# VH-VL binders against Calcium homeostasis endoplasmic reticulum protein (CHERP), part 4

Target 1, 141 residues: Calcium homeostasis endoplasmic reticulum protein (CHERP), of Homo sapiens (Human) (q8iwx8r149to289)
Amino acid sequence: ETQLDMNEFDNLLQPIIDTCTKDAISAGKNWMFSNAKSPPHCELMAGHLRNRITADGAHFELRLHLIYLINDVLHHCQRKQARELLAALQKVVVPIYCTSFLAVEEDKQQKIARLLQLWEKNGYFDDSIIQQLQSPALGLG

## First folded at step 7 (VH-VL)

Design q46 (from q3 with heavy chain S28D; framework fv_patecibart)
Fold by ESMFold2-Fast, scan of step 7:
Structure q46 (fold): chain C 141 residues (1-141), chain A 122 residues (1-122), chain B 107 residues (1-107)
Amino acid sequence: as target 1 above (141 residues)
Amino acid sequence: QVTLKESGPTLVKPTQTLTLTCTFSGFDLSDYGVGVAWIRQPPGKALEWLAHIYWDDDKRYYPALKNRLTITKDTSKNQVVLTMTNMDPVDTATYYCAHSYGSGSYEYFDYWGQGTLVTVSS
Amino acid sequence: EIVLTQSPDFQSVTPKEKVTITCRASQSIGDYIHWYQQKPDQYPKLLIKYASQSFSGVPSRFSGSGSGTDFTLTINSLEAEDAATYYCHQSDSLPWTFGQGTKVEIK
C-alpha cells in the first residue's frame, strides 16, 4: 500500500501557511520531490493539498500560500520533466484554483489570478484546463 | 513593459552612507516569484550581486557585505531602496537594479536598469 | 560560495566565425546557469536562462548547453553587434555569483 507521513507533510506546510517565505516553500517542494516515488505517491500529495485548500472555512492566506507552493512545484516539474507529479497536480488544480478564487472578494481574487497568468505564460496546463481556470464558476460545475 | 531606473548620489565620500533608489513599472513586487536585486560592477571588473528583496518581503544579502547592506521596498511608490554604510574607494562601481523571476533559487535577471555610477573619493 | 570560471578571458574573432565560451562551476549546479551580454557602456542583457532556454527576442545564433559543472555559450556566426563581454550566472545556491566575464572582439 502506498502511504506517506501526512503529519510530517503538514509540519512542512504550516510554516508556508504562517509566513510563506522562500525557504519554507523550498523545504515543502523538496519534501514533495523526495517523496514523488510513484504515481500513487504523487496523487496522495496532490490530493492532500487539494483537501487542505478546498476545505470549508480554510482562510485566504492558507489557500494562497499553498497555491504558491503548487506554483513552485509545477515550475520544477516542467524543468526536471517530473511527469508523474505534474500529472497528479493537473488532476486537482481546477478545484483548488476555482474554489479559492470564488471564496474571496475582488482584491484577493487579483492575487490568485496573477498565478493563472504565470501558468498560461509557462504552459503548465493544456487549453482545456486553462479554459476551466479562466471560468471558475463553470470549472466547479 | 518592465522598466527599472536607479537614482541617488554619484559622488560619495569615504565613511559616508550610500542610499540608492530603484523606481520600477510594469510589474507588481507582490506577485509570486518576483524579486528585485541590486548588482554592482566596479570599472573594468565583473558583476557582483549585493542584495535581493522578494515578493514575500524576504531579504538576502551577499554574506561578506551583510553588515553594511539594507534593502527595503515601498509598494505605494513602486520603489526598492538599497543602503550601504561606511563607503570606501573600493566600492566605486556602477550600481544596477534588476527584476528577477523564480522562487528561493533558480532565478534569472531578465530586465535591468540603466545603472548609476557611484564614485567614492575625498 | 560557488565559483564560476570562464574560458577564455578574451577572444578576437573574424566575422561569421563560431564563438564558444565555457563556464565551469566549482560544484554541480544542475542547469541553474544563465548567460548575459554586456556591450561597452551598456547594462547587461539576458541571453540564455536555465543553461539552454533562449530569452525572448534573442537571435537564434545564440545557444547554450551543458549541465552539472560544465556549461557552454555558443554564437554560431558572429555578427559585428555581438562584440561584448559575456557573463555566466549561477542561481543554484546563495550567494548568487557571476563568472569573471569573457570579452569578445571583432578582428
Scores: ipSAE 0.057, ipTM 0.632, lowest interface PAE 4.3, mean pLDDT 89

Design q5 (from q3 with heavy chain Y101W; framework fv_patecibart)
Fold by ESMFold2-Fast, scan of step 7:
Structure q5 (fold): chain C 141 residues (1-141), chain A 122 residues (1-122), chain B 107 residues (1-107)
Amino acid sequence: as target 1 above (141 residues)
Amino acid sequence: QVTLKESGPTLVKPTQTLTLTCTFSGFSLSDYGVGVAWIRQPPGKALEWLAHIYWDDDKRYYPALKNRLTITKDTSKNQVVLTMTNMDPVDTATYYCAHSWGSGSYEYFDYWGQGTLVTVSS
Amino acid sequence: EIVLTQSPDFQSVTPKEKVTITCRASQSIGDYIHWYQQKPDQYPKLLIKYASQSFSGVPSRFSGSGSGTDFTLTINSLEAEDAATYYCHQSDSLPWTFGQGTKVEIK
């Protein structure tokens, strides 16, 4: 029986949040691809990341490190033409990015903004999404 | 404009320790996905990867040379340093440092230093 | 460790002709193969990443293909400035390894 185990997902996300090593990010990414079996599965994973990152109690390191995970997943989606997972992430990236950007001061905003530059360069999102990411306050409302 | 440049001794005697410095500009080694590698090429031979240091301070070494290699960074100077102990004439090679980018586990080397030839001879 | 075997070791080609260089991995590496060009007394330059993606500024005559164990770098119309040694590199698993190189000379 193929099912989506969110407790297992959270167990993989915790090392990313705590230490953000290359191996921890890779393990989280690989788990997501192993479970990207249909659009609903992809939307569950993307929605879970959105919920964790946009929570009122989420600290900066949690938000930043999980966005690093998302970056790795986006890159792999484009390379492998994993369209369902890419589409699911495209639906949640605006609240994820804009909430994270607006929650912090200028020096931390620069770390997040570097990811947007990579996403623009690599063409992960259409112009509508990019415009929302470039104007975070407008993107949220 | 990403630039890297190797510096260090060009002549080393057998049994001595080699220390090479890579000075870079145009990126930060704290940027996600960024790494700096040391790669060597003996005269007329193939490229050989030696060591890697990553944005999260993770360090990786070629297994057969691990006991001889140390890679470190100097954050204040934008430098990565490779130390290799017990040099032997077979270690004669051009040593390169290179910028790596990968989305986690798969790096390509997009920008390279000019290389420094290190000759090991008595 | 993953061994990469390039073929041929050497080829001498007339300008404007098509050049094909192959790289075979000792085990499956997906598309985690990258190609570099090294001219005499110069440092290597990235041409193709992830088997088939051209690096910025690389002429369109260079292309890459393949997946799994068999990979190909193609120069569809050789120019004089393409005389160089070409190397494949795998980033599937540590340690990172390179092929032995293929030297391309102009006739």
Scores: ipSAE 0.086, ipTM 0.646, lowest interface PAE 3.5, mean pLDDT 89

Design q6 (from q3 with light chain D92Y; framework fv_patecibart)
Fold by ESMFold2-Fast, scan of step 7:
Structure q6 (fold): chain C 141 residues (1-141), chain A 122 residues (1-122), chain B 107 residues (1-107)
Amino acid sequence: as target 1 above (141 residues)
Amino acid sequence: QVTLKESGPTLVKPTQTLTLTCTFSGFSLSDYGVGVAWIRQPPGKALEWLAHIYWDDDKRYYPALKNRLTITKDTSKNQVVLTMTNMDPVDTATYYCAHSYGSGSYEYFDYWGQGTLVTVSS
Amino acid sequence: EIVLTQSPDFQSVTPKEKVTITCRASQSIGDYIHWYQQKPDQYPKLLIKYASQSFSGVPSRFSGSGSGTDFTLTINSLEAEDAATYYCHQSYSLPWTFGQGTKVEIK
């Protein structure tokens, strides 16, 4: 059975949520790559991030900082050709981004929108996903 | 469009403190993965990295110069400031600020200021 | 710290010839090498990032290759405007370091 130590994962995510330092993000990213052993393992990690970020009670800083982790992982996936983890993240990015964007006022939406501009520039997602990210209300439908 | 411009004194006496300001537009230092670096080039010599400041206010310095360097940001003014104490004639160089993107060791310098020549002489 | 050694220090080349510049790292650095072009009295400009990825707007005659310790910047057909000093830069480990530079002149 596919299993990951989710308590260990959450212990690495907590410093990212609280402070979002380069070292905390690097530690979280490295743990994810060390545990990216198969598509089900990648989907468990991506699904866990989706669950944390899209929870009704999630605070903006939690959502933003974990999306920063996702951005760092996407960058590393493209450079290292880590296709399974990239594919797992592509399956969850729409609910993650769209929920986070719609939960906040314009000033905070700009921070999230800058990430979308970067993702478009770097080619992390196909046009279908980008279109959904550009229309957050429709993307959640 | 991303632009950066260095400003500060062009002449400094030995033992004085140098303060340089980098004023930028086209990005925010609160944007994830963004940083600003200070890099210098003595006349006819290679490029030397001095200091970095990141979107999360993390700061990194060249180890041999760490005790002389301070890098700060003023987010309200879109500025990064480098302070270097106890200037010496060997510190004569063109000083650049540059935009970086990456995470930790993944930085590259994609946009640079025009540079400002600082001469240290009595 | 990681030392980057470029070769040659200087090269005088006829227009349209191929130019090859090498950068050797004192330890393995993966693909964390970036290349810059600096024309006389100008600021450096990024050409290649992560050993082989061209920066936006850079002419296709510029290419990069290598991994580990040995890296190469190639200009397939030298143009007059390519007269410059070229620098490699590693972002694998602090402190960030640059090579000593390779000056390319037109004959």
Scores: ipSAE 0.016, ipTM 0.609, lowest interface PAE 5.3, mean pLDDT 88

Design q7 (from q3 with light chain S91Y D92Y; framework fv_patecibart)
Fold by ESMFold2-Fast, scan of step 7:
Structure q7 (fold): chain C 141 residues (1-141), chain A 122 residues (1-122), chain B 107 residues (1-107)
Amino acid sequence: as target 1 above (141 residues)
Amino acid sequence: QVTLKESGPTLVKPTQTLTLTCTFSGFSLSDYGVGVAWIRQPPGKALEWLAHIYWDDDKRYYPALKNRLTITKDTSKNQVVLTMTNMDPVDTATYYCAHSYGSGSYEYFDYWGQGTLVTVSS
Amino acid sequence: EIVLTQSPDFQSVTPKEKVTITCRASQSIGDYIHWYQQKPDQYPKLLIKYASQSFSGVPSRFSGSGSGTDFTLTINSLEAEDAATYYCHQYYSLPWTFGQGTKVEIK
């Protein structure tokens, strides 16, 4: 069966949540790439990020910082042509983005919306996904 | 379009503090993933990275020089300032500021200022 | 810190010849290496990012390859305007470091 050391993953995510340093994001990204061995492995990592970000008790900085990690991973997936990890993230980005956007007021929404602008510019997602991200309430329904 | 330009004194005496300003246009240091770095080049020698400031106000310094270096930004003026204390003749170099982009880290230095030669005379 | 060693330090090349510049890292850095061109009295210009990806507007005669510790910049057919010093730069680990440079001149 497909297994990943999720405790090791969470140990890498915690510094990102707490401080969001470039080094912490880089370490998390590198761990994900070293463990992107098959589609099920990629889906486990993407699903874990979705679960952490969309949890009812997740605070704004946890959501924002882990989306920053996702952004770095998406960019690197495109450069490395890491199709399996990119595909896994494409399957979870709508609930991740839309839940985070709708949970906060306008000032915090702007920080999240800047990521969408970058994702559109870089072509990470097809038009169907972009439309869902542009309409967060409709994207969740 | 992205443009950067360095300004400051061209001659500094030993033990003095150097202050250089990078004025830029065509981007905002509030934009996610954007950073500005200071890189120097002594005459006839290699490039040396000195300091970096990012969109989130994270700051990084070359470890051997960190006690002498301060980097700050003024996003409303589109400026980044580097301060280097206790200047020595070996610090004579052309100083560049450069734009970086890396989606949460710097990716590469794609646009550079023209550079400013700072001579530290005895 | 990661040390980048370039070879050769200098080469004088006849026009149209192939130029190969090597950059060796003191530890494995994946593909986190960039290449810059610096012409006399000018600022550096980005040529290749992430070992093998050409920056926009860079002529097709420039290419990069390698991973881990050994990286190569190739100019397939040297033109007069290519006389410059070339630098590799690693982004893998702080502090960011550059190679010592390789000067290419026309014979």
Scores: ipSAE 0.016, ipTM 0.579, lowest interface PAE 5.4, mean pLDDT 87

Design q8 (from q3 with light chain S91Y; framework fv_patecibart)
Fold by ESMFold2-Fast, scan of step 7:
Structure q8 (fold): chain C 141 residues (1-141), chain A 122 residues (1-122), chain B 107 residues (1-107)
Amino acid sequence: as target 1 above (141 residues)
Amino acid sequence: QVTLKESGPTLVKPTQTLTLTCTFSGFSLSDYGVGVAWIRQPPGKALEWLAHIYWDDDKRYYPALKNRLTITKDTSKNQVVLTMTNMDPVDTATYYCAHSYGSGSYEYFDYWGQGTLVTVSS
Amino acid sequence: EIVLTQSPDFQSVTPKEKVTITCRASQSIGDYIHWYQQKPDQYPKLLIKYASQSFSGVPSRFSGSGSGTDFTLTINSLEAEDAATYYCHQYDSLPWTFGQGTKVEIK
C-alpha cells in the first residue's frame, strides 16, 4: 500500500522543466526527501523520474533539467547517508542517462556528459554502472 | 585548476561608485551548480558576504546593502562584476571573490581570489 | 540574521597541543556550517564543510563536529603552520554570515 501524491510531485517538477532555477530544484529535492519513507516509496519516485525522462515525447530540456534534479538528490543522499533513495536512483540511472544521451546531437551530449564526470568524481555509482554510462548504446542493450 | 583574481581601484572617494571585476579560470559560470560570490573584510574584522551570482543567473544580495549593490556576469570573458554605490569610509575593506559549488545551488566557498584592498577616504 | 559567536577570541598554544574552537548559532542551522582558515595577509581557505566533512588536501589533524546550534573545530596536534584566524560560516539562511573569528598563535 505504498502511496505517493504523483500529481503533487509533477507540480514541483514542472517549474524545473520550464526554467530550472536553484529554488525549483531545491523544492523538488526537499519533496523527495520528505517522501523517502521506505524503499518502495523511493522506488516510486525514482521510477516516476525514469518514466518522465525516457518517454518518447520528452524534449531535451525536460530530460536535462530532471537529470539536474537527480544530481542534486544524489549529492544529498551521499551527504546524509540516505541509502534507500540512493539505491532506488542507482537502479534507474542507466536508462535515464543513456536514453537522454542517445536522443540528441553532439553539442547537447556534452551537457549530459558533464554530469557523468561529476558522478564519477563524487563516487555515486559502482564500476558496473559507470561502464554502462560510459557506453550508452551498450548500456541500453 | 580553479583561480580567481580581483581587480579595480584601490582608492575611492566618499560618495563615489566602486566597480570591481573578478576574472577566473578553471570553470565556467554557465556550468551547472556553479556560483561566484563577493565577500569583504574590513581591516582586523570578520568576513562579510555581499552578493552572489549563480549559473542560472539568480542573484542574491546582503539585504541591508542591496540598494547599493549590483552583480553581473560576462560568461564569454569569465568575469563577474560587482558595483557598489555611495562609498563611505566604513566600506574600507579587502574585497574577495570566491567560487561556490553545490548540486545546482551554492553550498560552500572552496576557492578564493587573493583579495584587493579598497580604501575609502577623502 | 543568524549570528555566529565563536569562542575563544584568541588563544596562544604550545606546539603539539590540542586546540578546540567553538561556534554557536543564534538558531538551529542543522549541519550547514563551514570552517575557514585565514593566515596573516592571505585569503581564507576552506577546511571543513557541512560541520564535519574535510575539504580536499586538508591535513587529518583538523576535524569538525556538532549539529543544530553548537559546533566545534578541533586541531588534534598544533603545528607551527596552523597559526591563523579561524572562521565559521553558516549557509542555512540569508544573509550568509560568519563568526567573528578565533586567532590561534604559537607560544
Scores: ipSAE 0.225, ipTM 0.719, lowest interface PAE 3.5, mean pLDDT 89

Design q9 (from q3 with heavy chain S30D; framework fv_patecibart)
Fold by ESMFold2-Fast, scan of step 7:
Structure q9 (fold): chain C 141 residues (1-141), chain A 122 residues (1-122), chain B 107 residues (1-107)
Amino acid sequence: as target 1 above (141 residues)
Amino acid sequence: QVTLKESGPTLVKPTQTLTLTCTFSGFSLDDYGVGVAWIRQPPGKALEWLAHIYWDDDKRYYPALKNRLTITKDTSKNQVVLTMTNMDPVDTATYYCAHSYGSGSYEYFDYWGQGTLVTVSS
Amino acid sequence: EIVLTQSPDFQSVTPKEKVTITCRASQSIGDYIHWYQQKPDQYPKLLIKYASQSFSGVPSRFSGSGSGTDFTLTINSLEAEDAATYYCHQSDSLPWTFGQGTKVEIK
């Protein structure tokens, strides 16, 4: 049975949500890589991030900061050939990004949109995913 | 276009405090993954990293100099300020500020200021 | 702290020849090494990031390779404008450190 200590994960996510320091993001990223033992493990972590970010009660800073964590994880996955964790994140990035973008006004949207520009430049996602991220309302249906 | 420029005194007496300002354009220190570093180079010697400030206001200092260094940012003015106390002739160097980008802590310095030579002498 | 040792300290090279500069880390740093070029009386310029990725606008004659502890910057077919001091920089762990530099002169 695929098991992860989600309470331990949430304890690492809380400092990222509250203050979003590079050390907090690094700790969260390292925990994810230590627990990326199989595709189901990766999908549990990616799904948990999706659930936290897309929750109706999530505030902007929670969404933004956890997307910053995802960005760091994506970068590391590509450089270290962590195929399973990258694939798991590719499955959840559309609802994560689109929900976050549509929930806020233009000023805050700019911060999120800069991440999309980086993801496009670095080639983290295929054209189908990029098109959905570029059209957030259509990406969510 | 990213540009950075250092400003401050070019001559400092021993025991005085040095204050240098980096003024930049073409990016915001609110942008994720962005930081500004201070790096110095004594005449004819290698580059030495001194301090770093990041988009999240996280601050890092070279350990041997930590007690002498303070780095701050003013995002609304597009400025980063480095303060170094108790200057000594061995601190004579060209001081650079540089833009950094990275994922977490794995950053490179892609754009640099022109540098400002600070001479410490009596 | 991670110590970066460059070799050689100095090279005098004929134009069009290949230049090889090495940087050795005191412990494994993955591919978190970056290379800079500094011409006399000028500020450093980024050439290569993450061991092997060329920065925008850098001529294709510059390339980087390596992983772990041993890294190489190669200038294939040296041009007169390449006379400079080259520095490696590691961003694996704090504090960030630079190599001592390799000075390349044209014969």
Scores: ipSAE 0.054, ipTM 0.633, lowest interface PAE 4.2, mean pLDDT 89

Design v1 (from u2a with light chain K30Q; framework fv_utomilumab)
Fold by ESMFold2-Fast, scan of step 7:
Structure v1 (fold): chain C 141 residues (1-141), chain A 121 residues (1-121), chain B 108 residues (1-108)
Amino acid sequence: as target 1 above (141 residues)
Amino acid sequence: EVQLVQSGAEVKKPGESLRISCKGSGYSFTDYWISWVRQMPGKGLEWMGKIYPGDSDTNYSPSFQGQVTISADKSISTAYLQWSSLKASDTAMYYCARHEDYEPYGYFDYWGQGTLVTVSS
Amino acid sequence: SYELTQPPSVSVSPGQTASITCSGDKLGDQYAHWYQQKPGQSPVLVIYQDSKRPSGIPERFSGSNSGNTATLTISGTQAMDEADYYCQSADSSGTYVVFGGGTKLTVL
């Protein structure tokens, strides 16, 4: 019953992965909000992002840039009171963040860790999720 | 509320060293970048570089790399801009300004009042 | 290097609409932000992320960014709007901050 055009979504994600420009992120974000029609729709989009970011062989720029998209969506979810999309992203953020953090060396981990500091400051996640994000190896186990 | 307070005006001679400061208050200092911006008399704004006080990560404009040093002391919520040897061409107003860590969308929401540096013989 | 070009001056009569442009080859891919600076004062953010207005900035200030040109628009321009206006964006890599050369707005 619940169906989204995942090929259309991937076509919007590819420019984000390749260049991470404001226009690419804005287009991806706008598409997600336009398609956030019910909890199952939101879960499909969040699950797709999790699958792309946590895939074996996903490179650092793909992971980082799609997390930048997630950050922009989280910010607007709070502003727009888009509770269903926020809830869907809260269900997948731990594997997304922890897998990305553990996949790279310390110099690249800093870019990812700065996003966690922003998420803590803005109150996007409850204490349980934040604790899992602060301990990435334990968050995955 | 959020404030950036800069050190007072300086009058120096060429060849002298100088360090000016920018103190943040009313927010988590380690969660925001601090940028330094130069404005020569009667001229426009020039971005010099920035520091993330949480880990002292720095990024300099190519025009200012090697000309100045940017540093921060997070224990007193203060960022610094330093010259080892001033030139008359360093005469300018220097502003600090903060922005969010999430890039690429950096804009400056709060600015310091500016520090006037005059270098003359 | 990547540069943002603004007209050095714009003149408008009180109550008229002022338009200040900022041109750069990467503005289609990067946000533009706008600052107002009055003599002896620090710059003040008046528009961020192309079109968003900070709290406390009058509704007559608006912005857009289309193609390679960002525009700051001031409707019903008042004498108090007389100032220098600077656009700001990032270089093509998104690493370095770039300012336009500034536009002196004269309300006469």
Scores: ipSAE 0.016, ipTM 0.582, lowest interface PAE 6.1, mean pLDDT 87

Design v2 (from u2a with heavy chain K50I, light chain K30E; framework fv_utomilumab)
Fold by ESMFold2-Fast, scan of step 7:
Structure v2 (fold): chain C 141 residues (1-141), chain A 121 residues (1-121), chain B 108 residues (1-108)
Amino acid sequence: as target 1 above (141 residues)
Amino acid sequence: EVQLVQSGAEVKKPGESLRISCKGSGYSFTDYWISWVRQMPGKGLEWMGIIYPGDSDTNYSPSFQGQVTISADKSISTAYLQWSSLKASDTAMYYCARHEDYEPYGYFDYWGQGTLVTVSS
Amino acid sequence: SYELTQPPSVSVSPGQTASITCSGDKLGDEYAHWYQQKPGQSPVLVIYQDSKRPSGIPERFSGSNSGNTATLTISGTQAMDEADYYCQSADSSGTYVVFGGGTKLTVL
C-alpha cells in the first residue's frame, strides 16, 4: 500500500512550471524528500515527474523547469546520501532527458545539455545511463 | 594552467557607466559558472551574482538585482560585470571566481586577481 | 535575510589548534566551503564540501559541518596561516550563495 498525495505534489509543481523561481524549486524538492519514505514512494514521485515531462503536448518551459527541479533533487540526493530517491530518478532520467532534448531546436537544446554536463561531472549516473543521455535518439530506442 | 584574468583598476565619477572583465583560460569556459564577488574596503566578501557562459543563464543576489548586469562572450572566454550609472558606494574590489555546480551549491576553486573600482567625485 | 555568522577574530599560539566556526540555520543540510585571504591577495579555497581539501592545501586543514554549525580546524597552526577566513554556503532556500562575515586568524 504505497500512496502519495499527487494533487498536493502537482500544486507544488505548478509554480515551478509557471515561473520557475528558486523558492518554488526548493519547495518541490523539500516535499519530495519529506515523502521519500520507501523505494515505492520514491518511484511514484519519479514516475509522476516522468509522466508530466514526457506527456504529449508538454511545452518546453514545463519540461525544462521540471528538469531543473530534478537537477536540484539529484544534487541533494548526493548531499544527503538519499540512495532510494536517486535510484528512482536514475530509472526515469533517460526518457525525461531524451524526450525533452529531441522535442526542441538547437538553441533550447543547449539549456538541457548544460545539465547533462553537470550530471556527468557530479557522477549522478553510471556510464551506461550517461551514454544514453549523450545519444538521445538511441536512448529512446 | 587554469587562470582567470581580470581587467585593470578603474577610477570613475558617480553617474558614469563601467564594464569590467574576467577572461578564463586553461579550461573549457562554457563548462563552468562565473560568479562576481564584491569586497568593500576593509569589509568581507559579498556574492553579487553568477552566469553560465554556455547559455548566458544568470542569477543575482537580491541586493544586486537591478544594480548591475552580468554577461559573457563565450567566443573570447570572457565574463563581464557592468554598471549603467556608478555610485560612490560601488567603490570596492571586485573578484570573479569560477565554480562547477548548478547555482548556488558550488564552491569557487579559482579566483581572478581582482579589479579595484574607485568611484569618487 | 539568511546570514552565516563567524567570530570576528580568533587568536592562537604557533603549534596550537585553531577552530573557526560558521553558524546558520540548518547549515548542516547544505555544503560549507572555506576560503583563506591574505592581505592584498585573492581568496584561496582551503576546504570544499564540508571536509575535502583541494590539491596543495596542507593536511593540517580540516572541516566538519553538522546541525547549524560548520567548523574549519587548523591543527599545528603556523605563522603562514595568519589570514582572514570566510565560510560560504547556500541560503536557506538553496537559491543564493552566502558568505560568512569573515574571521581574522592571528598567530602569535
Scores: ipSAE 0.015, ipTM 0.599, lowest interface PAE 6.7, mean pLDDT 87

Design v3 (from u2a with heavy chain K50Y; framework fv_utomilumab)
Fold by ESMFold2-Fast, scan of step 7:
Structure v3 (fold): chain C 141 residues (1-141), chain A 121 residues (1-121), chain B 108 residues (1-108)
Amino acid sequence: as target 1 above (141 residues)
Amino acid sequence: EVQLVQSGAEVKKPGESLRISCKGSGYSFTDYWISWVRQMPGKGLEWMGYIYPGDSDTNYSPSFQGQVTISADKSISTAYLQWSSLKASDTAMYYCARHEDYEPYGYFDYWGQGTLVTVSS
Amino acid sequence: SYELTQPPSVSVSPGQTASITCSGDKLGDKYAHWYQQKPGQSPVLVIYQDSKRPSGIPERFSGSNSGNTATLTISGTQAMDEADYYCQSADSSGTYVVFGGGTKLTVL
């Protein structure tokens, strides 16, 4: 049975949400890699991030800061250290990005769109995912 | 013993092409990034860009995008910096340096000895 | 374009404390790293991730980073510490490496 201490995860996510410091993001990232023991473990972590970010009551800072965490994790996965975690994040990035983009006004959308430019440059996702991220309304169906 | 060994000094004319090298030894070459850093005579350090040899991913400073090409050959643990057409303003010391992380967290723990490139007519 | 600003030069008497600053917008939210360069030599890492020392670097070297300013502190400064010192971090997007302009430390 696949289980993770989600209370421990949330305790690490809260400082990221509140302050988004390099140290908070690093601690969250390191916890995720330490717990990336199998595909189901990675899917639990990715699913939890999706649930937190796409919640109807989520504020902009929560969405943006947790996407910053995801960006750091994606970069680590590019080193071929955690391909299972990369695969899990690829399955949830469309609802995460598209919901966050559509939930805010133009000036805040630009902050989120800059991350997409970085993801495209670094080749984290295939063309089909990139096309969905470039068209957020269509990406959500 | 971790070492980065760079190719020797170059004297070139404007318009000539050039490729300089940085060979890593004493560590797993594909597990670390290699950055190139320029230092013009009497001036400070300028980051040019990096390569991750494991997958050949590159990132260039906007000031150097299109001016140089960074590449690597992981079979011989060597990174390269290349110009298609040199300018007098390319006269500088060029360093390669190793780092474990990307830009927000990355620091340069080992440096090559430098390659002096002089471009004059 | 994001810039890190250092004083061009700092002078200190032998045995006194030298402080070299590095200023950038919200620098305290990013890591600052410090390098020492002596004439004709490659840079040497002296402080990484704001305050950590690599093996072989004397305890006289310390660092801090908060708000907009990172500081390299050298206590009991010695003649051998004469060098150029560079701070390094990342730009505001976290995409590009940025160096400060360098500070020439003179011990006189």
Scores: ipSAE 0.007, ipTM 0.553, lowest interface PAE 9.3, mean pLDDT 87

